# VHH binders against BTB/POZ domain-containing protein At1g01640, part 9

Target 1, 207 residues: BTB/POZ domain-containing protein At1g01640, of Arabidopsis thaliana (Mouse-ear cress) (q9lq95)
Amino acid sequence: MTEAEQKAAFLGGLVVSFKEQMHTDVLVKPGEEAPPIPTHKAVLAARSKVFRNMLDSDECKTSPEESITLPDLSHDELKSLLEFLYSGNLKAPYNQYRSLYLAADKYDISYLQDVCRNHFIASLSSRNVLDILELASIPCDTILKDAAINHIVKHMEEVVVPMKYETFVQRNPDLSVEITRAYLRETKAKAKDHGAPLNGNTRPRIW
Key: E = the ipSAE of ESMFold2; O = the ipSAE of OpenDDE; V2 = 0.75 times the mean of E and O plus 0.25 times the DockQ between their complexes.

## First folded at step 5 (VHH)

Design P14 (from S6 with Y99F S102E K103Y; framework vhh_6qgx_2)
Fold by ESMFold2-Fast, scan of step 5:
Structure P14 (fold): chain B 207 residues (1-207), chain A 118 residues (1-118)
Amino acid sequence: as target 1 above (207 residues)
Amino acid sequence: QVQLVESGGGLVQAGGSLRLSCAASGFTFSDYAMAWFRRAPGKEREFVAAISGSGGSTFYTDSVKGRFTISRDHAKNTVSLQMNSLRPEDTAVYYCARFDFEYGYQYWGQGTRVTVSA
């Protein structure tokens, strides 16, 4: 059993306390008119400095049920977030990753942001890259932004020919300039690689 | 197979008391948290109270804290809501629900009506 497997099994035990509502001490409410989810202050505070501050606030402490609200998440997205805080494993359908990525930034859950970022990078395509670039700009995520721009400049024709690119440029003029500058850098790099004469590299230097 | 049946509703004067009961069947009762929700005339369904599977943790909405008490009886497979100092604004249909980790509050009873007159 690897160390990673041992840690996963150990952390999986905490999910039981969430699932069976063992000694829950706070309610977490989604943004929609959906039922609250009972959870544990200690888990929330350990995973997020923002949650720690929210729980330590007079507003939470004076609320009769001791509750916090995450207004940007649906019930299902909130469930995925809470499960992640207990297990360290994100089990969410593709359509939840956008909301979870933004929640990770808002609530300062760096590992969730890393998990979501890695998912986006692994799923990059000419079809989704403009949406991913736009998303990355919200938290100023340079890693995700650079990965998206790199994909665009390597697949420029596929990305710029569809009508979607025109709409993207209208919404994001600054990003369009960054793409253009990145494309010029890529073009110059390719020109230098292809400009060197082959016979110049094959002759030995004896002085 | 999962069944939740509420009882104990009725008409009561402001300041009075009622005890609601929810009989659960078709699952291992002690493994699941249970909750009470209500829907007032012309309003949306709202959370009222919840109790953990073990009975060790209870939670209440602001408007009922100190007046309502949720409890459970593992021998009878029932969850109960003792409602004291009732107010006209407590008038609603009260629903019992089971919390599922995978699906949230998915299993509901048919409800029991509580009317509090002024």
Scores: ipSAE 0.000, ipTM 0.214, lowest interface PAE 13.2, mean pLDDT 83

Design P16 (from S6 with D31S K103T; framework vhh_6qgx_2)
Fold by ESMFold2-Fast, scan of step 5:
Parts: sequence; C-alpha cells; structure tokens
Structure P16 (fold): chain B 207 residues (1-207), chain A 118 residues (1-118)
Amino acid sequence: as target 1 above (207 residues)
Amino acid sequence: QVQLVESGGGLVQAGGSLRLSCAASGFTFSSYAMAWFRRAPGKEREFVAAISGSGGSTFYTDSVKGRFTISRDHAKNTVSLQMNSLRPEDTAVYYCARYDFSTGYQYWGQGTRVTVSA
C-alpha cells in the first residue's frame, strides 16, 4: 500500500470507533422527539469550536444531563453530520444537504460547508437555482451566491419565464436587484467584446 | 449473543416509586450507550432516558426530567431507571435498549410492565 493509503486506513480507525460505538462519552440530541446519538467529546471539540464551547460551558457541566441538543437537525441528519466529523466524507441523501449546510455554518465546521457548497454548485439547474440562491444568503456565502447568480444570468429566459420567478421576486426584492445588475454587467461585457473597434486596439500604421 | 433482560416493574400508587433494572450480556457493556423506552397502551414507543457508555452523560425526555434517574453499574453489567413521583401517565411497558449504529436504539425482549393507579 502507498503511504497515503496507509495514512487513510490509519485515520479510518476513528470512523470505526463511532460505527462500533467504542467508549462513547457524550449524548447528542436531535431537534425532533428522537433519542440522542452517542458520540465522543474529543471528536466534537476537535472539529467545531462551537461544540467545544458547548461542552466546556458551565450550563452543560452543572446540568444533570451533561448532553447537548442540536435543535435544527433530524435524527438522520444528525447521524450524517456526526459520521462526517469522524470520516471527512459526507454520505447523505440529497434532501439532507440543506440542513447540513446550515448546520456547518451554525457550528463553524468550514470543511462541511465547503463540501455542501460544492454539491450545490455541481447540482445547479434552472429548476433549483432560485432555492440555492435563497439558501446562500442565510450564511452570507458569496461563493455559492455568485455561482447561483452566474447560472441565472446565463440561463435567464429559463429562470424568468416560469411563475416561480414571480414568487421569488416578491419574497426577495434585494436578490432580484442583484440579479438584474448582474445581467446588465454580463450584457455590457458581451457588447464590449463585440462592439466597434477602439482606435487604441488597432495600432494603426499612418506612415 | 447480545441479551438485555428487563425487571422491576409492577403495580404502584400515584406518587410512589419503582426501580427498573436491565441486565446486559453478550457484549462489552461499558463501551455502549444504553436507553430506556416505554410504550403505553394504544400508543407508539417513546424515548424516556439514555446514558453514555462512560456514564458521564445522561438525557431525559421533558415529561420525566427531575423525577427519573438513569444510572449504570459496570461491575454488574446493569443499567437502572429510578422512577420517583410516578403518575398515571407513566403507565407503560418499559424497554431497555443498546445503541446500534445501523438501527439506532432498539428495545430487547418483552420489557417490564409498570402500572400506576390513581
């Protein structure tokens, strides 16, 4: 095996500790009426400063439970999040990515946010781009926002003609203005590229 | 082979106390989180309490918080649920469960019946 493969296998032992439930020391509760999921304090603290602060809080240490609750996640979403903290790989169905993306922002797990963002960018279509643009505005994600606006501008007719766009404009007047300005910038760039030649570009020979 | 055997149920008057016990065998008990669930007549199974493998973390559903206490004894391979200030609404069959990654918490066996009379 290569050294890289051996390192990956060695680090994979942490996933085994979660999957086989080896020596768990903290319970994490989802927001719904579902039972808590056992995990490891050290992994939570190492992967998220927010989780570290929650575990180190006086409230957690003085409470009879000494557990933490993640109210915005379902049991399955929480399980996906926790597995990611051990493995660095997200094995979630499409319908979990929205909640996981927002959780990554809330709990300051930058690599999870990057993984979710890349998934959204790769899945961009005229049918989902308005939803993704709204989502990106929540954590002020400029990379995802710009990718979504760029897709809208390049597929403007496909996005604007359906009734969904009218509803989007009513709910998001600020984003609608940004789309309009981006479209004008794209139109100007195209016009400039195909416009009349500028004298400075030709370096005319006059003698 | 994994086995969980519940005991300690019975009939008790409102305001009374009962201690439920779950005897575990067939696995490394101290490594696994354990939980208690209950199912009242005509209702679905609900979560009651959980304890981490180390015993350092516990969690309770709001309806039993302050009245029930979950604990474990690694030397005896048992998890216990001390139920105080019992109410008629606590009437149910109580199940002990181990956390399994693929299936979550599952109750094991027939459970132990708790009846709280008014």
Scores: ipSAE 0.305, ipTM 0.707, lowest interface PAE 3.7, mean pLDDT 86

Design P17 (from S6 with Y32S K103Y; framework vhh_6qgx_2; at its last look DockQ between E and O 0.80; V2 from the best seeds 0.00; counts 0 for: pae E 2.7 > 2)
Fold by ESMFold2-Fast, scan of step 5:
Structure P17 (fold): chain B 207 residues (1-207), chain A 118 residues (1-118)
Amino acid sequence: as target 1 above (207 residues)
Amino acid sequence: QVQLVESGGGLVQAGGSLRLSCAASGFTFSDSAMAWFRRAPGKEREFVAAISGSGGSTFYTDSVKGRFTISRDHAKNTVSLQMNSLRPEDTAVYYCARYDFSYGYQYWGQGTRVTVSA
């Protein structure tokens, strides 16, 4: 085994503490009527400054429950988030990525946001691109926003012909302006690529 | 083999108190989060209270907050539910459950019946 593989195996041993429920010391409640999930304060605090602050808050410390509630996550979404904090690997079905992406922003878990962003970019289609663009605008994610706009520009007719685009424009007039400007930039760039060779002013050489 | 044995149920008047106990065996008790669930006549099973493996974190449903207290004794391998200010709506069979990562909270006992008279 390489040193990198040995290091990964050694660090990966920590996920066993979560899966085998070794010495759990905090209960985390999802937003729905589901029972709390046991985990470790040290892992929450190490992975999220927001979680660290929640755990250190007077409300949490003086609460008879000494538990945390994450109201925006379902039980399964919360389980996926917690497992990610131990493993660095997201094992989630497609329908959880929106909530996990927004949770990554809210709880300041930058690597989870990167993982979710990469998933959205890889899954971009003319059918989901408007939803993804709208989603990217919530945390002001310029990387995801630019990827979505670039897809729209390359597939403009597929995106703007359906009625969904009219609804999108009504809800997001500023984004529609950005799309239009991006389309004009792309059109201009393509015109330059297919332009005739530059016939510069060739001055007669005077001996 | 995991075994959970509930006890302490009975008939009590509204405003009274009962202490439920769950004796656990067949697993590393101090590692496992434990919970109490209840099933009222004609209703589905509902979550009541949970306690972390360390005992340092607890959670209660809104309807029992301030009235019920969950605790555990690692030396005796027991989890307890102290129920104060009991109400007729607390009438149910109470089940002790162990948390499993793959399946969530699981029950193995027969439960203990609590009847609160108006």
Scores: ipSAE 0.516, ipTM 0.815, lowest interface PAE 2.2, mean pLDDT 86
Fold by ESMFold2, look of step 6:
Structure P17 (fold): chain B 207 residues (1-207), chain A 118 residues (1-118)
Amino acid sequence: as target 1 above (207 residues)
Amino acid sequence: QVQLVESGGGLVQAGGSLRLSCAASGFTFSDSAMAWFRRAPGKEREFVAAISGSGGSTFYTDSVKGRFTISRDHAKNTVSLQMNSLRPEDTAVYYCARYDFSYGYQYWGQGTRVTVSA
């Protein structure tokens, strides 16, 4: 085994503690009618300042319980989130990525947000790019936003001709202005390149 | 291998109290989160309360908060549910469950019947 493989195997013991339920000390409830998932306070606090603050709250004096609720996640989404906090590997089905992306922003889990963002960038298509652009606006994700606008500009006809674009513009007039301006800058840059003098049999080059 | 045996049920009038007990064997009790579920006649199983392996974290469904208390005793390998201020809608068979990562909360016992008369 390489040193990197040995380190990965060593860190993998934390995932085992979750999967074998070794010494769990906190219950985390999803936002739907489902039972809570037992996990470890130390892992929650280490991976998220938001979870650390939730766990440090002393509002539960004679209160009936010491647990936390993540109201924005289903049970399966919560399980995927929790497993990611131990392993650093997201193996969730792709239909969970929207919820996990938003949860990553809400709970300040930047690596999870990066993983979800990279998926959205890799999956960009003319069919989904408007939805992804709207999604990126929620956490003000400039990286995802710029990737989405660039894709729209490069595939403008496919994106703006369908009726979906009219609905998008009604909902997002400011983003539609940004798209239009980005497209104009790209066409202006292309017009400048194509307007450059062509070499003729008598035209000299300029240094 | 795993064995969970519920006891302590019975007939009680509204406003009364009962204490349920679950004897556990066949696994490392101190590692496992435990829960109580209930099944009312004609209804699906409903989560009632859970307690972490350490005993330091508990959670209750809204309808029982403030009335029910889950606890565990590591020396006796038991989980208990103290039920106070009982209501007719608490009438159900109560089951003790153990959390497993792959299968969720699982039951092995026959449950214990709780009947709360008006």
Scores: ipSAE 0.409, ipTM 0.801, lowest interface PAE 2.7, mean pLDDT 87
Fold by OpenDDE, look of step 6:
Structure P17 (fold): chain B 207 residues (1-207), chain A 118 residues (1-118)
Amino acid sequence: as target 1 above (207 residues)
Amino acid sequence: QVQLVESGGGLVQAGGSLRLSCAASGFTFSDSAMAWFRRAPGKEREFVAAISGSGGSTFYTDSVKGRFTISRDHAKNTVSLQMNSLRPEDTAVYYCARYDFSYGYQYWGQGTRVTVSA
């Protein structure tokens, strides 16, 4: 076994502790009417300052239950989140990514946010780009916003479709202005590149 | 094989108390959160209470909060549900369950019947 493999196996031990529920010490309640998921305080605290603060709060300490509730997550989303906290690998279906992305922001799990962001960027299409742009505006994610806007600018004909785009504009007037500005910049840049005379002064190298 | 055996059910008057017990075997007891569920007549099984593997964390459904207490004894491999101030609405078959990461709370016993008379 390579050192890398040994290290991976070692790190994987933490995941095993979760899957086998070894000495869980805290219950985490999802937002829906579902049973709580057993977890470890130390892992929550290690992965999120927000979770740490929640666990250290007087409310949690004084509560006979010593449980935490994440009201913004379904049971399945919570399970995905918790698994991620142990493994660093997101094993969630795509339909959870929105919620997980927002949760990552809310609970200051930057790596999760990055993972979700990267997924959104990689999956950008004319069909989803407006939704992703809207999503990116919530946590003010400039990286995701820029990626989305750039995609929109490149594919304006496909994105500006009746009803859908109007609805978007009505909900997001500021984003619409940003798109327009970006499009104008791109248009101007293209015009400059086409106007540069190919000064093909290939001066013949008089050898 | 995982086995859960519930006991302690019975007939009790409204306002009365019962203590349910679940004897667990076939797994490392300390490595599993445990829970109580109940099924009332004509209703679906519902969550009542849970306790972490260590026993340091508990959670209750709102309807039983302040009345029910879940506890566990690691030496005896038992989980208990102290039910106080019982109401007719608490009438149900109560089941003990073990948490599994993949499947959730599973391994239901035969249950123990609790009947609360008005």
Scores: ipSAE 0.782, ipTM 0.917, lowest interface PAE 0.6, mean pLDDT 91
ESMFold2 (binder alone), look of step 6: mean pLDDT 84; pTM 0.849

Design P23 (from S6 with A50V F59Y K103T; framework vhh_6qgx_2)
Fold by ESMFold2-Fast, scan of step 5:
Structure P23 (fold): chain B 207 residues (1-207), chain A 118 residues (1-118)
Amino acid sequence: as target 1 above (207 residues)
Amino acid sequence: QVQLVESGGGLVQAGGSLRLSCAASGFTFSDYAMAWFRRAPGKEREFVAVISGSGGSTYYTDSVKGRFTISRDHAKNTVSLQMNSLRPEDTAVYYCARYDFSTGYQYWGQGTRVTVSA
């Protein structure tokens, strides 16, 4: 067995404590009107300084229920988040990644943000790139933002021709300027590689 | 075999009190969160209250907060629901349930009927 495999097997015991609900000591409430999920304070505090601060707050300590609420997550999204804190592995359907990515930023879980970012980068397409770019701008994620802009620049016609781009520009004039500047930089880089500037009359229009 | 048996239901007038009990067997009681749900005539099951495995944390739905108290007795493997200031809208069959991480609340008792008259 590799060292990585041995570490995974050893850490598997912590996941079992969550899934079998062994000696839980805090309740975590989702945003919807659903039953809370029993968890462990030690795991929450070890994985997120934000959770540690929430648990150490007077509001939580003086509350008779000793609970915390994550209003931005559904019950299923919360289950995915909590399991990730024990296992380090995200097992979530595609539609949960947006909420989990934003939660990773809000609750300062950098590894979860990295996992979600890598998922988005791997799934980039002309159909989802504008949504991913908007998403990346919320936590000011320069890695995801640059990956999205790079995709747009390489597939400019596919992205800007559909009506969706007009709506995007109206909502995000600042991002549209960044896209334009990135496209200009890419055009100049191509011209430098070929040793010749672009001319102003590149297409014959004879009809 | 997981078994949950509720008791303590009955007829009570508005403003009265009842104490429901649920006897659990077939599993390590202290390892599982336990909950109470209810189903009014013609309606779906509604969450009422939950208590953590250790007994250190409880949570209530807004409509019963301040009136109902959930508790557990590890020596007797029993979870209880103390219902005070009962209202006609509390009329329902009350179910005890064990929290199952994989499926949520999968193991249920048969229920105990509570009728609150005006």
Scores: ipSAE 0.006, ipTM 0.347, lowest interface PAE 10.0, mean pLDDT 84

Design P25 (from S6, 15 letters changed; framework vhh_8cml_1)
Fold by ESMFold2-Fast, scan of step 5:
Structure P25 (fold): chain B 207 residues (1-207), chain A 118 residues (1-118)
Amino acid sequence: as target 1 above (207 residues)
Amino acid sequence: EVQLVESGGGLVQPGGSLRLSCAASGFTFSDYAMGWFRQAPGQEREFVAAISGSGGSTYYSDSAKGRFTISRDNAKNTVYLQMNSLKPEDTGVYFCARYDFSKGYQYWGQGTQVTVSS
């Protein structure tokens, strides 16, 4: 086993404490009408300064429920989030990533935001890119935004011909300006590349 | 191996009280959150109350809040639901459940019937 694998196995004990509900001390409520999920204050506080502040609030401490509520997450999305806080691994169906990405920003869980961003970048297509760009604008995620704009510029005709683009532009006039400017930059870069002589000592590799 | 046995149900008049008990066996009781659910004829099972493994945190449905109290005795492997100010709408079969992360709350008992009627 690698050292990374050994560390993962060792930390697996903490995941077991969550999955088997060992000595839980706080309840976390989803936004929908569903049962709360028992978890550990120490894990929440260690992973999120926002959760730490919520747990330290008089409202949480004086309530007989001693609970916190995450109103933007369903019960299943909340289970995925909580398991991630113990394991560092996100095991979620595709349809949960939007809510988890926004929760990562709201609750200041930077590594979860990175995991969700990488998932979106890997899944970029001309059919979802406008939705992903719109999503990226909410937390001002420049990495995801730039990746989405880059995809749009490289597939411009495919993205702008469908009616969906007209609706996108009406909702997001500022993003449409950014797309236009990015397209201009790409067009100028391509013009220079087509005219420029290739420089350098490059030996072709035979394997 | 996991067994939950509910008891304490009965017929009570509106405004009355009942105390339900759930005896657990086959697992380390203090390591699991427990909940109470109810089901009226022709209805879906409805969440009523939950308690953490240590007993330090409790949660109630809006219909139960202020009237019902969930508690547990880890030395006796038992979870309780004290029901006060009972209403006809509280009529149903009451189930205790153990919380499982992968499957949510799971039921292993037949439940106990609560009837609130004049």
Scores: ipSAE 0.006, ipTM 0.382, lowest interface PAE 10.6, mean pLDDT 85

Design P26 (from S6, 16 letters changed; framework vhh_8cml_1)
Fold by ESMFold2-Fast, scan of step 5:
Structure P26 (fold): chain B 207 residues (1-207), chain A 118 residues (1-118)
Amino acid sequence: as target 1 above (207 residues)
Amino acid sequence: EVQLVESGGGLVQPGGSLRLSCAASGFTFSDYAMGWFRQAPGQEREFVAAISGSGKSTFYSDSAKGRFTISRDNAKNTVYLQMNSLKPEDTGVYFCARYDFSTGYQYWGQGTQVTVSS
């Protein structure tokens, strides 16, 4: 077994404490009327400054029950989030990534935001790019935003022909302007590239 | 191997009180959150109350808040539901459930009948 594998197995005991619910000390409530999920304050506080502040608040400490509520997450989404805090690995169906991405921003869990962003970038298509761009604008995620705009610009006809684009423009007029400006920049870049002599495998020489 | 045995149900007048007990065996009781659910005639099973493994945190349904108290005795492997100010709409079979992270709440008991009528 490699040292990395041994270390992962050793640290895996924390995941077991969550899954087996060993010595839990706080309940986390989802937004729906569903049973709360028992977890550990130390893990929440270590992974999220927002959770630390929620747990340290007088409202949580002096309330009759030690619980916090995450109103924006379903029970299954909350379970995926909590498991991620223990394991560092996101094991979630594709339909949960939107809520988990937004939760990562709201609760300041940078690594979860990175994991969700990488998933969206890897899954970018003309079918989902407008939804992803709109999503990226919520936390002002410039990396995801730029990736989405770049995809739109390279697949402009596929994206703007469907009626969905008209609805998108009505909801997001500022983003539509950014797309147009990005398209103009791409057009200029292509014009410059086609005007330049090919330097393929031979570099320019001056004598 | 896991067993949950509910007891303490009965017939009570509106405004009365009952204390339900759930005796657990076959697992390390203090490691698991426990819940109480109920099922009224002709209705789906609904959540009533939950308690963490340590007993430090509790959660109640809106219908149970202020009237019911969930507690546990980890030395006796028992979870309790103290029900006060009972109403006819509280009538149903009450089930004890163990929370399993992978599958959610799981039931092994037959339940205990609570009837609130005059």
Scores: ipSAE 0.006, ipTM 0.372, lowest interface PAE 10.6, mean pLDDT 84

Design P27 (framework vhh_6qgx_2)
Fold by ESMFold2-Fast, scan of step 5:
Structure P27 (fold): chain B 207 residues (1-207), chain A 120 residues (1-120)
Amino acid sequence: as target 1 above (207 residues)
Amino acid sequence: QVQLVESGGGLVQAGGSLRLSCAASGFTFSDYAMAWFRRAPGKEREFVAAISGSGGSTFYTDSVKGRFTISRDHAKNTVSLQMNSLRPEDTAVYYCARYDFSEYTGYQYWGQGTRVTVSA
């Protein structure tokens, strides 16, 4: 067993405490009328400053059953989030990534945001790029936004010809302007790369 | 084999009380959180109350908070739901369930249910 494997096995004991509900001390409630999930204050506080502040609140401390509520997450999404806090590995179906990405921003879990962002970038296609760009604008994620815009610019015809783009523009006029400006920069960069001068004959000839 | 058997349901007038019990077998009872759910005619199953494996934490849906009390007895492997100040809207079949975090739905093992009817 490598040192990395030994370390992973050692740290894996914490995931067992969550999955088998060993000595839990706080309840986390989803937004829907669903059962709360027992977990550990120490893990929540260590992984999220926002959770730490929620746990330190009078609302949590004065409740007969020390509890916090994450209103934007379903039971299954909450389960995926909590397991990630123990393991550092996200095991979630594709349809949960949007909610988990937004939760990562809301609860200041930077590594979860990175994991979700990498998933979106790896899955970028002309079919989903507008949805991903719109999503990235919510937390002002410049890395995901730039990746999405770069994909649009390189596949402009595929993205703008379908009627979906017209709906996107109506919903996101500011983003449509950014796409247009990015496309102009890309076309000018390509023209310059092929030797076409942007300012006409401004290059001095030596001889 | 995991088995959950509910009892204690019946007919009661509004304002009355009933105590439901769930007898658990086939697993280490203290290792699992337990919950009560209910299903009214024509509706989906609704969460009612939950209790942690140790019994140290309990949770209730808002509509029953202050009226219902969930408890467990590790010596008898039972989870109980004491229902006070019953209302006609509490009429439902009540189900006992074991919480299984490793399972897709969170609750895989269910009892057959016990019927509670509250008349006006």
Scores: ipSAE 0.000, ipTM 0.253, lowest interface PAE 12.8, mean pLDDT 84

Design P28 (framework vhh_6qgx_2)
Fold by ESMFold2-Fast, scan of step 5:
Structure P28 (fold): chain B 207 residues (1-207), chain A 120 residues (1-120)
Amino acid sequence: as target 1 above (207 residues)
Amino acid sequence: QVQLVESGGGLVQAGGSLRLSCAASGFTFSDYAMAWFRRAPGKEREFVAAISGSGGSTFYTDSVKGRFTISRDHAKNTVSLQMNSLRPEDTAVYYCARYDFGSHYGYQYWGQGTRVTVSA
């Protein structure tokens, strides 16, 4: 085996502890009426300062349950998040990325936020860009925000013609102003770069 | 072969108590979280309580919190549910379940259940 393969196999042992439920010591509850998922305090604490603080709180330690609740996640989203904490690999369907992205911000899991951001940037389209821009504004993610605005100004007609844009503007008047200003800057820059001034007085010629 | 055998059910009057037990075999008991579920007549299965493999973490559904206590005994390979202040609404067949990472629901039960009837 190569050293890289040996290292991957060694680190893979942590995922096995979760999947085979070896010596779990904490229960984590999703926000819905679903049963909790058993996991390991050490993994939660090592991956998130927020989880470490939650586990070290007097409320958790003096509670007869000694469990934690993540009210913003469904059972399946929570399972995806927990598996990511062990593996460093996100294996989630497209519809979970929004919740996982917001959870990464809330629970201070920077690498998960980076993974979700990269997914959104790679999937940017005229159909989803307004939703992604709105999403980026919640944690004030300037990288994702700038990527979304840049897509909008390059595909302005595709984005602003559908009715969805009118609804977006009503919900996000501040973002609509930013889009307008960005579009103006892009349009002026392009016009200046591609402009070819005519020198002298010349009559139009038709042949 | 995984086996879970529930016992301790019966008929009890409102305000009474019952202790349910689940005998587990066919797997390393301390490695798995265990849970109790119930199914009332005409209803779907409902989660009741869970306990971590170590026994250090427990969780209860709101309707039973403060009345029910889940515990486990590693020496006997048993998980128990102490049910106090029973109400007619607690009438159900109770199932113990083992956590299963591969299941859609997270817990898989293999026992036949034990019936609890609470009379008004």
Scores: ipSAE 0.283, ipTM 0.703, lowest interface PAE 4.1, mean pLDDT 86

Design P29 (framework vhh_6qgx_2)
Fold by ESMFold2-Fast, scan of step 5:
Structure P29 (fold): chain B 207 residues (1-207), chain A 119 residues (1-119)
Amino acid sequence: as target 1 above (207 residues)
Amino acid sequence: QVQLVESGGGLVQAGGSLRLSCAASGFTFSDYAMAWFRRAPGKEREFVAAISGSGGSTFYTDSVKGRFTISRDHAKNTVSLQMNSLRPEDTAVYYCARYDYSTGWYDYWGQGTRVTVSA
């Protein structure tokens, strides 16, 4: 085990206090009628200033069991979120990443947003890219937006031929304009590269 | 037809123990989380404990931690609540509930079993 791996394992040991429900002091409720999940105020407050403010609220302090509610998360999504706050590792099925990404923005958990963004970038395909682009527009995530647009430009025919693109354009006319302009920029850049001298130290473009 | 039938309620003295059982029928038991709620006289229904469909995760309200233990038996289609070190504040009607992961709701409830803890 490397030093970095040893450090990660040591820090990950704190998740035991969550999973074994050791000395918990607050309940976190999902948006659905589901079991509340016992956790620790100190962990929530350290990971999110939004959670810190929620914990300091009269609503939390005056409840018979001190509790906060995260209405946009299911029980399983909430469990994944809470485990992440202790371990720094997100172990969640693909279908939870959308909700977790939006929760990261809402509760100001920047590292969770980075983890989810990297997952989306790694999973980009012509089938999911329009959904990911729409998702990125909600928190105004320029990194994820640019990655999605770049994928569309490189796979333009695959993306625009299906009828799904027509409904996307109707819902997102501004994004459709950005895609068109990005495609023109890429086409012009390729034309300039093609005109490069045959003798010369010209490198292939990496994007 | 989904049915949840509670049993094991009764009168017990403070510091005593009681075991509640909920017999489930009419569905695939392991596909659903199961929970216990209670309703004290003059109060609203409150969460007590829950167990995941696999039995791998359990959840408790703060006031019962260390005193109550929820468990399930997939062979018998039962969920149980072992209540130790009972307090007068635990006096309530206890309800068994089924949690549907697909809908995110507690969709079926038992009729309740009465627990009275005397001082």
Scores: ipSAE 0.000, ipTM 0.115, lowest interface PAE 20.1, mean pLDDT 83

